# VHH binders against RCC1 domain-containing protein 1 (RCCD1), part 38

Target 1, 376 residues: RCC1 domain-containing protein 1 (RCCD1), of Homo sapiens (Human) (a6ned2)
Amino acid sequence: MAEERPGAWFGFGFCGFGQELGSGRGRQVHSPSPLRAGVDICRVSASWSYTAFVTRGGRLELSGSASGAAGRCKDAWASEGLLAVLRAGPGPEALLQVWAAESALRGEPLWAQNVVPEAEGEDDPAGEAQAGRLPLLPCARAYVSPRAPFYRPLAPELRARQLELGAEHALLLDAAGQVFSWGGGRHGQLGHGTLEAELEPRLLEALQGLVMAEVAAGGWHSVCVSETGDIYIWGWNESGQLALPTRNLAEDGETVAREATELNEDGSQVKRTGGAEDGAPAPFIAVQPFPALLDLPMGSDAVKASCGSRHTAVVTRTGELYTWGWGKYGQLGHEDTTSLDRPRRVEYFVDKQLQVKAVTCGPWNTYVYAVEKGKS
Key: E = the ipSAE of ESMFold2; O = the ipSAE of OpenDDE; V2 = 0.75 times the mean of E and O plus 0.25 times the DockQ between their complexes.

## First folded at step 17 (VHH; framework vhh_7mjh_2)

Design r6 (from j3 with S99Q; at its last look DockQ between E and O 0.49; V2 from the best seeds 0.00; counts 0 for: pae E 2.04 > 2)
Fold by ESMFold2, look of step 17:
Structure r6 (fold): chain B 376 residues (1-376), chain A 124 residues (1-124)
Amino acid sequence: as target 1 above (376 residues)
Amino acid sequence: EVQLVESGGGLVQPGGSLRLSCAASGFTFSSYAMSWVRQAPGKGLEWIGRIYTSGSTSYNPSLKSLVTISRDNSKNTLYLQMNSLRAEDTATYYCAREQYTDSSGYSDYGMDVWGQGTTVTVSS
């Protein structure tokens, strides 16, 4: 039986290619709008120009620059030109497919491979396989990449539980709550205190002794959430996506005269501008190459995170949604196009007495699952 | 400061050809992949194609036979050549800058700067 929750999906941010993001008119939605009423969606995966929706009944539907539908789908993961789909095959194995996004799921996929499903008769308390594990494959022995080779093995001793891909890097959460990163590091997104790339998964030693419950990868930044609800965040901060002070206050009309770079004790880069103000430089952080602890307003505990290209969204234990970072397409959900370098609650859900349960960001938009709050 | 300005739009008869230009300023043009995108009246955006920093191109398959994208980095200019135009090609045409990376100027993460567009009308 499906989970019984009176909930709905909402969307906001960029929708110029016709993505279903609320009403879908114009290029941007600045306030959360409900999606697809009456459809039991279990996965939303969004790219810049299209969004994939998967239902518990196994229907996959594309909206935006790509449109189309397919059945027997267990999971999907969208990148701009390629869509990865995990489907039930004719036999006991699952079928991993990679489609050109513009194909509208017609004809043949670009590539396909049978993959080992999750163990038969899994004894998890929930009892159902969940969509939303891609790019990590169900066996946790490999992941799918949007670039060939599409099938990427993982060392079995990593015991991966979650894997997320940013634009140039990867984050892996293992069964013990440890975090590994690899790939490009030029913006500090690997969290090792350097800007060097890593060819293979490397443990984040700065997080040793902590048990992480979630990871999220943005364009060039990274987030994890501990089991105790603490947020650790690192990488590029030019748009305020780390909720640390940013130079991007000047985008709103301030003239920048010069720039200087220095490093804090934690390895972050601090820069100063000589703006038009009375000659005093204002500090900001362009790159944070080590995990930084982030406090939400009122000390709220985080339970889930998701990242877009240059924005971050976090769900709290009490069902609130906080967003920050680049907001010029309305992807922060605050009824404006203002960018922020500090967490701000999305008031729509509070005003509607909704409890947020999940968030997933595309590069420039945000999708949220929320349920009605119970009455006392 | 960062600007993209399209030009070359106008009225064209069916079967005709047109070349659009996009002048870039305020950034290092040669470091970015660039795209053309169009919007027909009453419809959403439609991606036309991209040209990478290397000069390689990628096109919307439904438009590939009708368009050619090129760039001249010495003039900071992006071009769109369109041939065999049809009434359904009537649209506002935009150039857009792909997000910056150090490796190719391309990311799968969309565009952050747009021009105002130039209108092409195909009618007899």
Scores: ipSAE 0.537, ipTM 0.808, lowest interface PAE 1.9, mean pLDDT 84
Fold by OpenDDE, look of step 19:
Structure r6 (fold): chain B 376 residues (1-376), chain A 124 residues (1-124)
Amino acid sequence: as target 1 above (376 residues)
Amino acid sequence: EVQLVESGGGLVQPGGSLRLSCAASGFTFSSYAMSWVRQAPGKGLEWIGRIYTSGSTSYNPSLKSLVTISRDNSKNTLYLQMNSLRAEDTATYYCAREQYTDSSGYSDYGMDVWGQGTTVTVSS
């Protein structure tokens, strides 16, 4: 039994409400900061203003705009207005509860239902601190929606393995590695080549024949990772969250480049006539309605992905973290607030000799689980 | 230009009441959920409450008894009524627009527009 090396959770990005992204007094953390030492956190779910932490001991703790704690918790899913909690029952049954986020887990839940967990398949001993798998419920027969009705059944035929929710869409990964999407499509986030909404789960035809291992949904973009480590990404690219060229970043770069024009002492504006070679302005992509293949630097294979509102995080097979997209609050972890339209490796984990195992994004922040690299 | 402007702050005695206003411009005010947030000196942000597009409200439990949020869509104005003010309520108060508000009036993706804030000082 390979002794599970003790890992730690790290957080970075927006923390203005005290989401415990680190010990800093600031509204934001631009570099990965360890969460409270000694707490064995197994699940992290972040809304914009608060974060839910579940310990291996079954304790749920809220930090940020929402406070509170509860016991016998297996999993939790945080949204700005609602908190879904999966609790262990007195028997084999689990209890799903939906709370108002501001309730501090006091009083009565807004909604509750008993759920029968299917027989825990063999504990993959690789207790990899998987970011909370909510909203998919046990047995993959239903999921929790942030909107009423809170309980939504899934067709058994879908054989759902993973479900991720964006702002207005859902991505489902089935047991065969097929990807389905439904909901709003106005930003191309469904991946069907149209901007039309889908009311029912629709198979992504563009990914047909490929086997996906993971899906992630951001605000208005979607990501999947194949079993071979390929990244497919589609949807909205306003902030470079697809790692495709975006107009908004080009304009910001030109403004910063213009301000960095060092006034030479003699007042002569060296107009670096960068020869505008007549190259056709590199096409900016605002919407990518089909899955696009994204290559990571150095040909790295992806194994995990998570999406915030406008940023994307990917973990490689070697345990490196890459982030890109909107970085205004430091949610990319590069010690700055720059947005990126290209994958950039978070050097913190490399410098600290940490291997990243999991990543989960809130809307404006990122949480990472990492372990010490084994001394070979 | 999208803008929020808070007003109504000032000095108030303990036990007093104050009504803050937030004037919205440059966007369809009625289509967005709005929040009030405050920041006391040397402290982090504290969420006060939210009003949805439907007019329904949600409050911080610690402040629920002391505050009422309302909106007048015809005036593009958000309000915060505060009663029984205490010294601990001394803060800069901000109104903020919820970035993404769905058709149900729900928002889950943060506050993207903030006012400059109005300062409330509770002192005897």
Scores: ipSAE 0.746, ipTM 0.898, lowest interface PAE 0.7, mean pLDDT 87
ESMFold2 (binder alone), look of step 17: mean pLDDT 82; pTM 0.813
OpenDDE, look of step 17: ipSAE 0.744; ipTM 0.889
ESMFold2, look of step 19: ipSAE 0.534; ipTM 0.805
ESMFold2 (binder alone), look of step 19: mean pLDDT 82; pTM 0.810

## First folded at step 18 (VHH; framework vhh_7mjh_2)

Design s1 (from j3 with A33W; at its last look DockQ between E and O 0.42; V2 from the best seeds 0.00; counts 0 for: pae O 3.8 > 2)
Fold by ESMFold2, look of step 18:
Structure s1 (fold): chain B 376 residues (1-376), chain A 124 residues (1-124)
Amino acid sequence: as target 1 above (376 residues)
Amino acid sequence: EVQLVESGGGLVQPGGSLRLSCAASGFTFSSYWMSWVRQAPGKGLEWIGRIYTSGSTSYNPSLKSLVTISRDNSKNTLYLQMNSLRAEDTATYYCARESYTDSSGYSDYGMDVWGQGTTVTVSS
């Protein structure tokens, strides 16, 4: 019999509404804390005030400002006001429900619709094919939005494999590894070199020729990871969430010298403050409207990414976790409340001989799945 | 530098009313959404409501009939009016600044500045 190594979920960052992050102390957790034992969690989806957990047995549990539970759940996706749930239906179709988060799954959903997987195929004896996780629907021809209309069609030609929603924008990864973005763009989060909004999915031309394996959307920033382990990142950088120099770390406190109005060769918008090193202004990047290549320390390859409102987390091929950005709730996992504009490894997992396998960020917290490391 | 200071808490009898104040300093108060949040002893935070830059409000449905949030931008002050208080309203009440101030109406709902809180005890 083949056995998986033991694994557990850990949480850190904001938990003031009682979200399950392990310890029950205070408003926030600064170091990874194991979630309760004995729960076989397969999906974590977190919002500001609550977190949804789905188990492999189909149990959905809400923790935090909402504390309801439901059965027969295949997937869940949380936003602050609305919870999307994919449930088993009476026939071959699944049931997509949208709930007011405050209802805690009591009463009736705000909206529901049957959905059918794109195709089961001959090689799918389980009777259901799934293209990805919510908000992308199993049919891969629509996604769920936290604002009406809740069901949003996608052109079938896009052949979506993954879709992530930020606060104002969407990222779509297609079957060929191409990335599309749309929605609000005023912080450069669409990656097209302008700050203009896009009403329809638009291909990121700057990434053509590269094959992407993962996308992640934060509040107002965007990340993708290539099949070869390279990280591309763009959008808002006020809190260092792009791992590019920020205003605060330009060592100029509240003083602002001036802002440059032109773009660099790579399309980033460079701004300057009254720096003090050699008398030159200290540069920082407030907005990066084109994908920028980000190197991790030691040149580590990335395989997964997740974004909160103002922080970024990346899992490497060797099972390390790096975080950066806004950290004042401890959501970076470094045992402090320091914000960073550079990637830093979360040492807890290394110290505990754990290999990180998955990360999912809420807006202000971080959840991590890790397994015991094989000793050699 | 950025600071929120709550005041107006104290002991009240059931059925009474109380008005809490939150003095803001070190930032442009009128440009931020503001919230009230409370924490009963031994429990987690409970969101009470928000006031937008427009002056419009949004409330926790379970508390909507009991509370009114207002702001005075000329005094950099946020208010919470509570009426018909009950024993279960005993809590520390916090003023909080919403973390995103873009006038577009989008929000990440997070709060990046908190006051130290003011205690309200409802007992007879």
Scores: ipSAE 0.686, ipTM 0.877, lowest interface PAE 1.2, mean pLDDT 84
Fold by OpenDDE, look of step 18:
Structure s1 (fold): chain B 376 residues (1-376), chain A 124 residues (1-124)
Amino acid sequence: as target 1 above (376 residues)
Amino acid sequence: EVQLVESGGGLVQPGGSLRLSCAASGFTFSSYWMSWVRQAPGKGLEWIGRIYTSGSTSYNPSLKSLVTISRDNSKNTLYLQMNSLRAEDTATYYCARESYTDSSGYSDYGMDVWGQGTTVTVSS
């Protein structure tokens, strides 16, 4: 068992409410900052105004607009108004609790249910039955919705492995690596080539024949990563969150370029005669209703993905973090507040000789788990 | 242009009451969740509460007894009633629009529009 090198969690982005443990209140963090409690954290779930941290010891701690702590926690899922907590019971049964986020885990939960983990069938040699991470229940037959009803059953035939929730839609990855989506589709986030809503899980036909390893859902965009490391991305591209050209960023770039040209005191208007090669201005894409293949720089393979409201983060097989999309609060980790319509590597981890292992995006922030690169 | 403008701030004595207003323009006010947030000098942001499109409210538990949020959609105005004010309530108060409200009225992606704030000073 390769001694898992002790890692640490890092956070960056919007932290106005103190969502990041140890960052203090009122700071926008534009570069990755280590979390004080980062050594024992095994799960991070971030809402906009607060973050839930679960330790290996089973302690849940909330930071931000919501405060509180609880013991015997296996998993937690944070939404702005609702906190789902999976607690260990006295027996094999787990207790799922849904709390009002503002309750600070005090009083009585809004809803609670005993969950019996399905006995790991003997034959799955990959023993790490990735116990469904919230919002998917351990039995994979239901998920937690931030909207009532809080308990949402899943058809048994879906064989859910992972479930991610966007603002209005859901992505499900099944055991076979197929992706399903349902919910609101007005931003193309369902990936079916339409802007129509789907009330029931619908198979993404565009991804048929491919095996996906991971799904991520942002506000109004979706990402999946194939077992081969390919990134498929679709939905809303207002802020470049699909790593496709967006009008909003083009306009901002022109304004900055105009302002930079005015500041040269020496009267020489360097007319950058950018040779108008007649290349038809690359069409700005606002909505991508089908999965588009996204290539990372240098042909890097992705292994993990997470999405915020309007930004995307991916971890490569080599342990590099790439981010793009909306960067107003520094949630891209590039020491600035610039939005990007192309993947950019977060240099902090490279410079610090850290290997990124996981990424979790909140709406306006990003959390990263990284380990020191082994001295070869 | 989408805009929020807070008003009603000022000097108030301890134990006093104050009503803040937030005038919204440039968007369909009735379609959005609205929140109040405050920032005390040298401190971080503190969420006060939210009002949903339905008119229902959610509050910070620490402030629930002291604040009431309401809205008048006909006037595109958000209100914050504060009672029994203390020195600790001295802050700049902001109204904010929640970024997205779906057909169900749910939003989970923060506040995308903020006012400039109105300052409340509680001092004897």
Scores: ipSAE 0.026, ipTM 0.478, lowest interface PAE 3.8, mean pLDDT 85
ESMFold2 (binder alone), look of step 18: mean pLDDT 82; pTM 0.812

Design s2 (from j3 with M111F; at its last look DockQ between E and O 0.43; V2 from the best seeds 0.00; counts 0 for: pae O 5.1 > 2)
Fold by OpenDDE, look of step 18:
Structure s2 (fold): chain B 376 residues (1-376), chain A 124 residues (1-124)
Amino acid sequence: as target 1 above (376 residues)
Amino acid sequence: EVQLVESGGGLVQPGGSLRLSCAASGFTFSSYAMSWVRQAPGKGLEWIGRIYTSGSTSYNPSLKSLVTISRDNSKNTLYLQMNSLRAEDTATYYCARESYTDSSGYSDYGFDVWGQGTTVTVSS
């Protein structure tokens, strides 16, 4: 078993409440910063105002607007109003607890249930399979919803492997690599070619015949990664979160370009005759109601994806991180606050010779797990 | 234009009480969860509490005993009642609209609209 080189977690983006463990309060972090907490973090779940950190030793720590700690924790899922915690029981059983986030893990949980973890099938060598992570229950027969009722049963026939929740929709990846979605659809985030809501899980027909390895749900957009490394993305594109041309960024770019042109001291209006090559202005896309194939620069294969409220992060097979979408708080990690409608590699990790292994987005921030590149 | 305007700040003696108001305009106030946030001089943002569309409230545990949030949808106004004020409560207080709120009043994506803030100074 190749001794997993000790990695570190990094955070960047909105940290106004001290959501990053050890970062202190009031910082916007525009570039990746290592989490100072000398703790061996195995799980990060970020809400807007607080982040839940789970250590390999089973300690849960909350940082941000919510403070608190708990022991014997296997997993945690943070939403703004609710915190789900999976705790080890005295036996093989686990205890799922749902807490009000403001309770800081004090008092009594809002809801609790004993769950029997499905025996980790011996054969899944891919120890990294996010299979059974909250908000999906270990038995894959239900998930935790931030909205009442908190316990949501799943049909047994769905064979859920992964479940991700957006603002008003859910994405489910089943054992066969099929993707289902349900909930609100007004932003096209369900991927069915309509803007209608679906009350029950509906198979994404557009992805039929393809095997997906991972799903990610943002505020109002959705991402899946195929086993072959292809990225499919759909939903809302207000801030370029789909890596498709957006009107909002085009206007901002023109404004910055105009301001930059006015600052030339010597009064020469360099009319950048941008040769209007008659190329039909690439259509601005506000809503993409069907999965669109997204190519990364250099034809890189994706292996992991995560979504914030209006930004997207993807990890490549080579361990590079690409981000795009809304960047107002530096959550893209490019040392600026610009929004992007194209994938951009986060150079920090490359410069530091780090290989990115995981990414988890909060609404306005991004967390990354990276390891040192082995000295070849 | 979507706008939030805080009022009611000022100088208060330790142990005193103060009620802040936030007037909302340009949007359907009743459809959004609202929060109060404060920032003390030289410190980061501190979340005070939230009121959902249902009228249910959630508070920062550290402040729960000292604050009450309410809303009047007919007046498009959010309120923050503060009691037993201390020097440590000196801050600029902001009201903020939740970026996304469903019919239950739940929001998970922060604030998209902020007021300009109102300053509260608790004298020593």
Scores: ipSAE 0.021, ipTM 0.416, lowest interface PAE 5.1, mean pLDDT 84
Fold by ESMFold2, look of step 18:
Order: structure tokens, then sequence, then C-alpha cells
Structure s2 (fold): chain B 376 residues (1-376), chain A 124 residues (1-124)
């Protein structure tokens, strides 16, 4: 197989608990900074106060409010309350461990289960691909949840390829490129046009006829990317994380922009905020309960997405990174703490002649893998 | 304007007690979970604990025996009671608003509003 080009990881955003994020001073980093140079990291999974790093050689290291290291690790998934770790067992099976985050990797896990090989036979055909990354298990027949019960079976007919968890909801991408959602829906994050919760996986009918290649779940918003590079986004937009119009002052958590209340010609009322280009108030969207198509500047095609609590990051086919949403910790990577309700390219990578290959958001920070352009 | 203001810091003897207050304004205080966080000089932040809208609490296990968090929704005020203070408890203490209002405590997604902090010094 072809060797990957040498690259580096970069971090920006919140790091107040001592998690490694480049310069590391104070509580936040406002522009991308390289981290862990020369280490072959294959997974970064970040929560609010700590980050898990997994190397291709199987080393897991924690940085921030949790510390520790372990070997034989194939994958890790971090939430603030829990760390899930997939480890190589002494034999051919793997071991899924769930740790309380405050004592992760010390003492005994809260829960552990061996993932044993299926019985050899006709129903184990050669060549079937392993499923994606945690929280989806390698067998694609279950996922790990941060709330008990930690092991959650999935119906085999779903044929899951990717699964992402937000604070209260789940997104599942199947082998055919269809998207399912379930869980809490009160911010429209399920994408079904209602705010109702769903106990079971429900197909997003609004996306029928499209083939999705990627899903991402934020705190209370959702994103998917089609195979043709189109972005669909829905859910909570209080901080501009959908790249849809929001209150001008929402970037600082302040939604106190002056409103002008007008009556329609039929006597009904409409609400508006300040900041319209001609001085008139402009409408805004707090919640989008249906998938909305989002265009990037220059018509760029997307290939990867990741979401934090209230921000969104997208990687384009040509290796550019766009971010938007809540930015007060610098997690948008624009050398400021401004929140945005529109996609903005992170210029650091362009200025350094780097191609972004991967992005992983924690709730309030962003980690990026990038390689040098056109160099050996 | 959303604001949190801490008070009650100062000098205290080792083994002593202190109660900090955090006055909230500009938002519906009773609808938010609230946390206390501290930062010793030259160190990173350390989460102390959280109080939910229900009044139930969750604490950093290392500090659980030393602290009690309470709230008075009629006064928009959050409290931190600290007992048996040690020199290593010298820090700036911050109150913070949890970024989500769910009382279930499913997962903490950090804080979106911080106070300016109040300094506690534990010294003989």
Amino acid sequence: as target 1 above (376 residues)
Amino acid sequence: EVQLVESGGGLVQPGGSLRLSCAASGFTFSSYAMSWVRQAPGKGLEWIGRIYTSGSTSYNPSLKSLVTISRDNSKNTLYLQMNSLRAEDTATYYCARESYTDSSGYSDYGFDVWGQGTTVTVSS
C-alpha cells in the first residue's frame, strides 16, 4: 500500500485544563499551532477538558484534566464523563473498555467486553470491510454510549458505516449512503422537521435520492456531506453553527441586538434584529429542523466534517479548512475570538502551503491534520 | 448583558472555612446548571463541581469532602462553601455557566459564560 505523506497535527481553541494545543498558554489558542511533532498519531478524540491521542503503534496518551497512557490501543473515543478504548486482547479478540474520565486508565474500567471473532462458516464471507471508528464498534453491530447501558446493539440490516454522537442525539450513515437519526430533538437536530424525540433510528427522508459520504454530530446540530461534495446541515443555530443567519451579537453569547417589531399587512407580527445592510432589522434562524444545503465560498466541494458543541469545521477536496459558529475560545482558527454565521477559510494552512487532510473537533476546540503541498 | 460576579475571597488560615458567592444577571439563572472552577497561580483550570437546576450536585472526587455548592434562585446567586482549607487551595475561583440547561447531566459541553474570579489565599 502507498505511504501517507509526512504531516503534522495542529490544535486551536480551548485548552484551559492543560490539554495540548500548540502554544498552550492561558485558556485558549486562537490560531493553529503544531503539536506532537514526529509522532504518528492516527486518532485524536477530544472532550471539553481532556484529549485522547492514539498512535499507529498502539499508544494511547491523555492530555488535560485526565492524564495517563496505555498500550495496545486501536481506537479511543472521549466524552467529558467517559473514555471508551478499544484495545488489542492477548489473542485474536479485542477488548472494549469504558473508563470514568476522572480516573481514566488508572485502576479498573467501569465496564469491559471482549469482541470475539464470529464463528467460522458460511455467514462470515471473506473480504467484508471492518466498520468505521468509535463510537461505532468494528463489527458495526453495536456502538458505545456515554450513558449506561454502554453497549448499544444496532440492527444488522442498518448496515452501519459511521456513527456519531452529539450531546443528546445520534447520527448513523449506512452502507448505501442513507442517514438515520435518533435521540433528543428539541433543537431540530434530528432533521425530521419536528422537535420530537425519536427512540429508534429514523431515516432522513429529506435526503432520499442522495448518497452521503460523511456525517458529523455537534452538541445540538448535525451535518452530512454527500459524495458529490454538498453539505447538509440542521439543528441549533444560536451561535451561527449552521452558517445560517443568526443574531449579530450571538458570537459572544449575547443576543441583545435591538429588535424592530413590525406588523405584516394582515396584522400579524414579525421579529427582526439589528444589523441589516440598509439599517432595517434582518430576520434570523434559531433552529433549522430540516436539512439545509450549504454552499462554501468559491463553490468548493466538501469531503470531511466535524462538529463541536457550537461550531462546525469542513475540509474541502483541495485541502482547505472552513470553520464557522461559536468562536469565543478561538476554536475557529482565525486569530481572533469572533463567532461567525458563515463559512470562513482558515488562512493559516493556506499561508503555510499545507493541505488539510483531517479535522476533529472537541466541544470547544479543533484539531487538524495537514501535510505539505507538493513536497516529498 | 450576561454577567457573573464572584465575591467572598480573601485571606484564610489553614484549616479554616470560606464561603464564596457568585451573582448572576442578564439571563434566567434558574434555567442553567452552574459550576465552580479554580486556577492556582501558574497552573491549569481545575473543575470543582456543578449544581443542576434541580439542586442536585456533582463534584470533582478529589475535592468532594472539602466543598459544598448551593444556589438561591430567588437571589440569582451561586455559592461555594469550602472547609478545612489547605495552602494548595490558594487560587482564583471562578463561577461559570454551563453551556447547556439540561438538568439530566448527560454530558458536560463546557461553559459559555465566566465570571472575573475572586482570589482565595490560604496562609498562616
Scores: ipSAE 0.569, ipTM 0.826, lowest interface PAE 1.7, mean pLDDT 83
ESMFold2 (binder alone), look of step 18: mean pLDDT 82; pTM 0.808

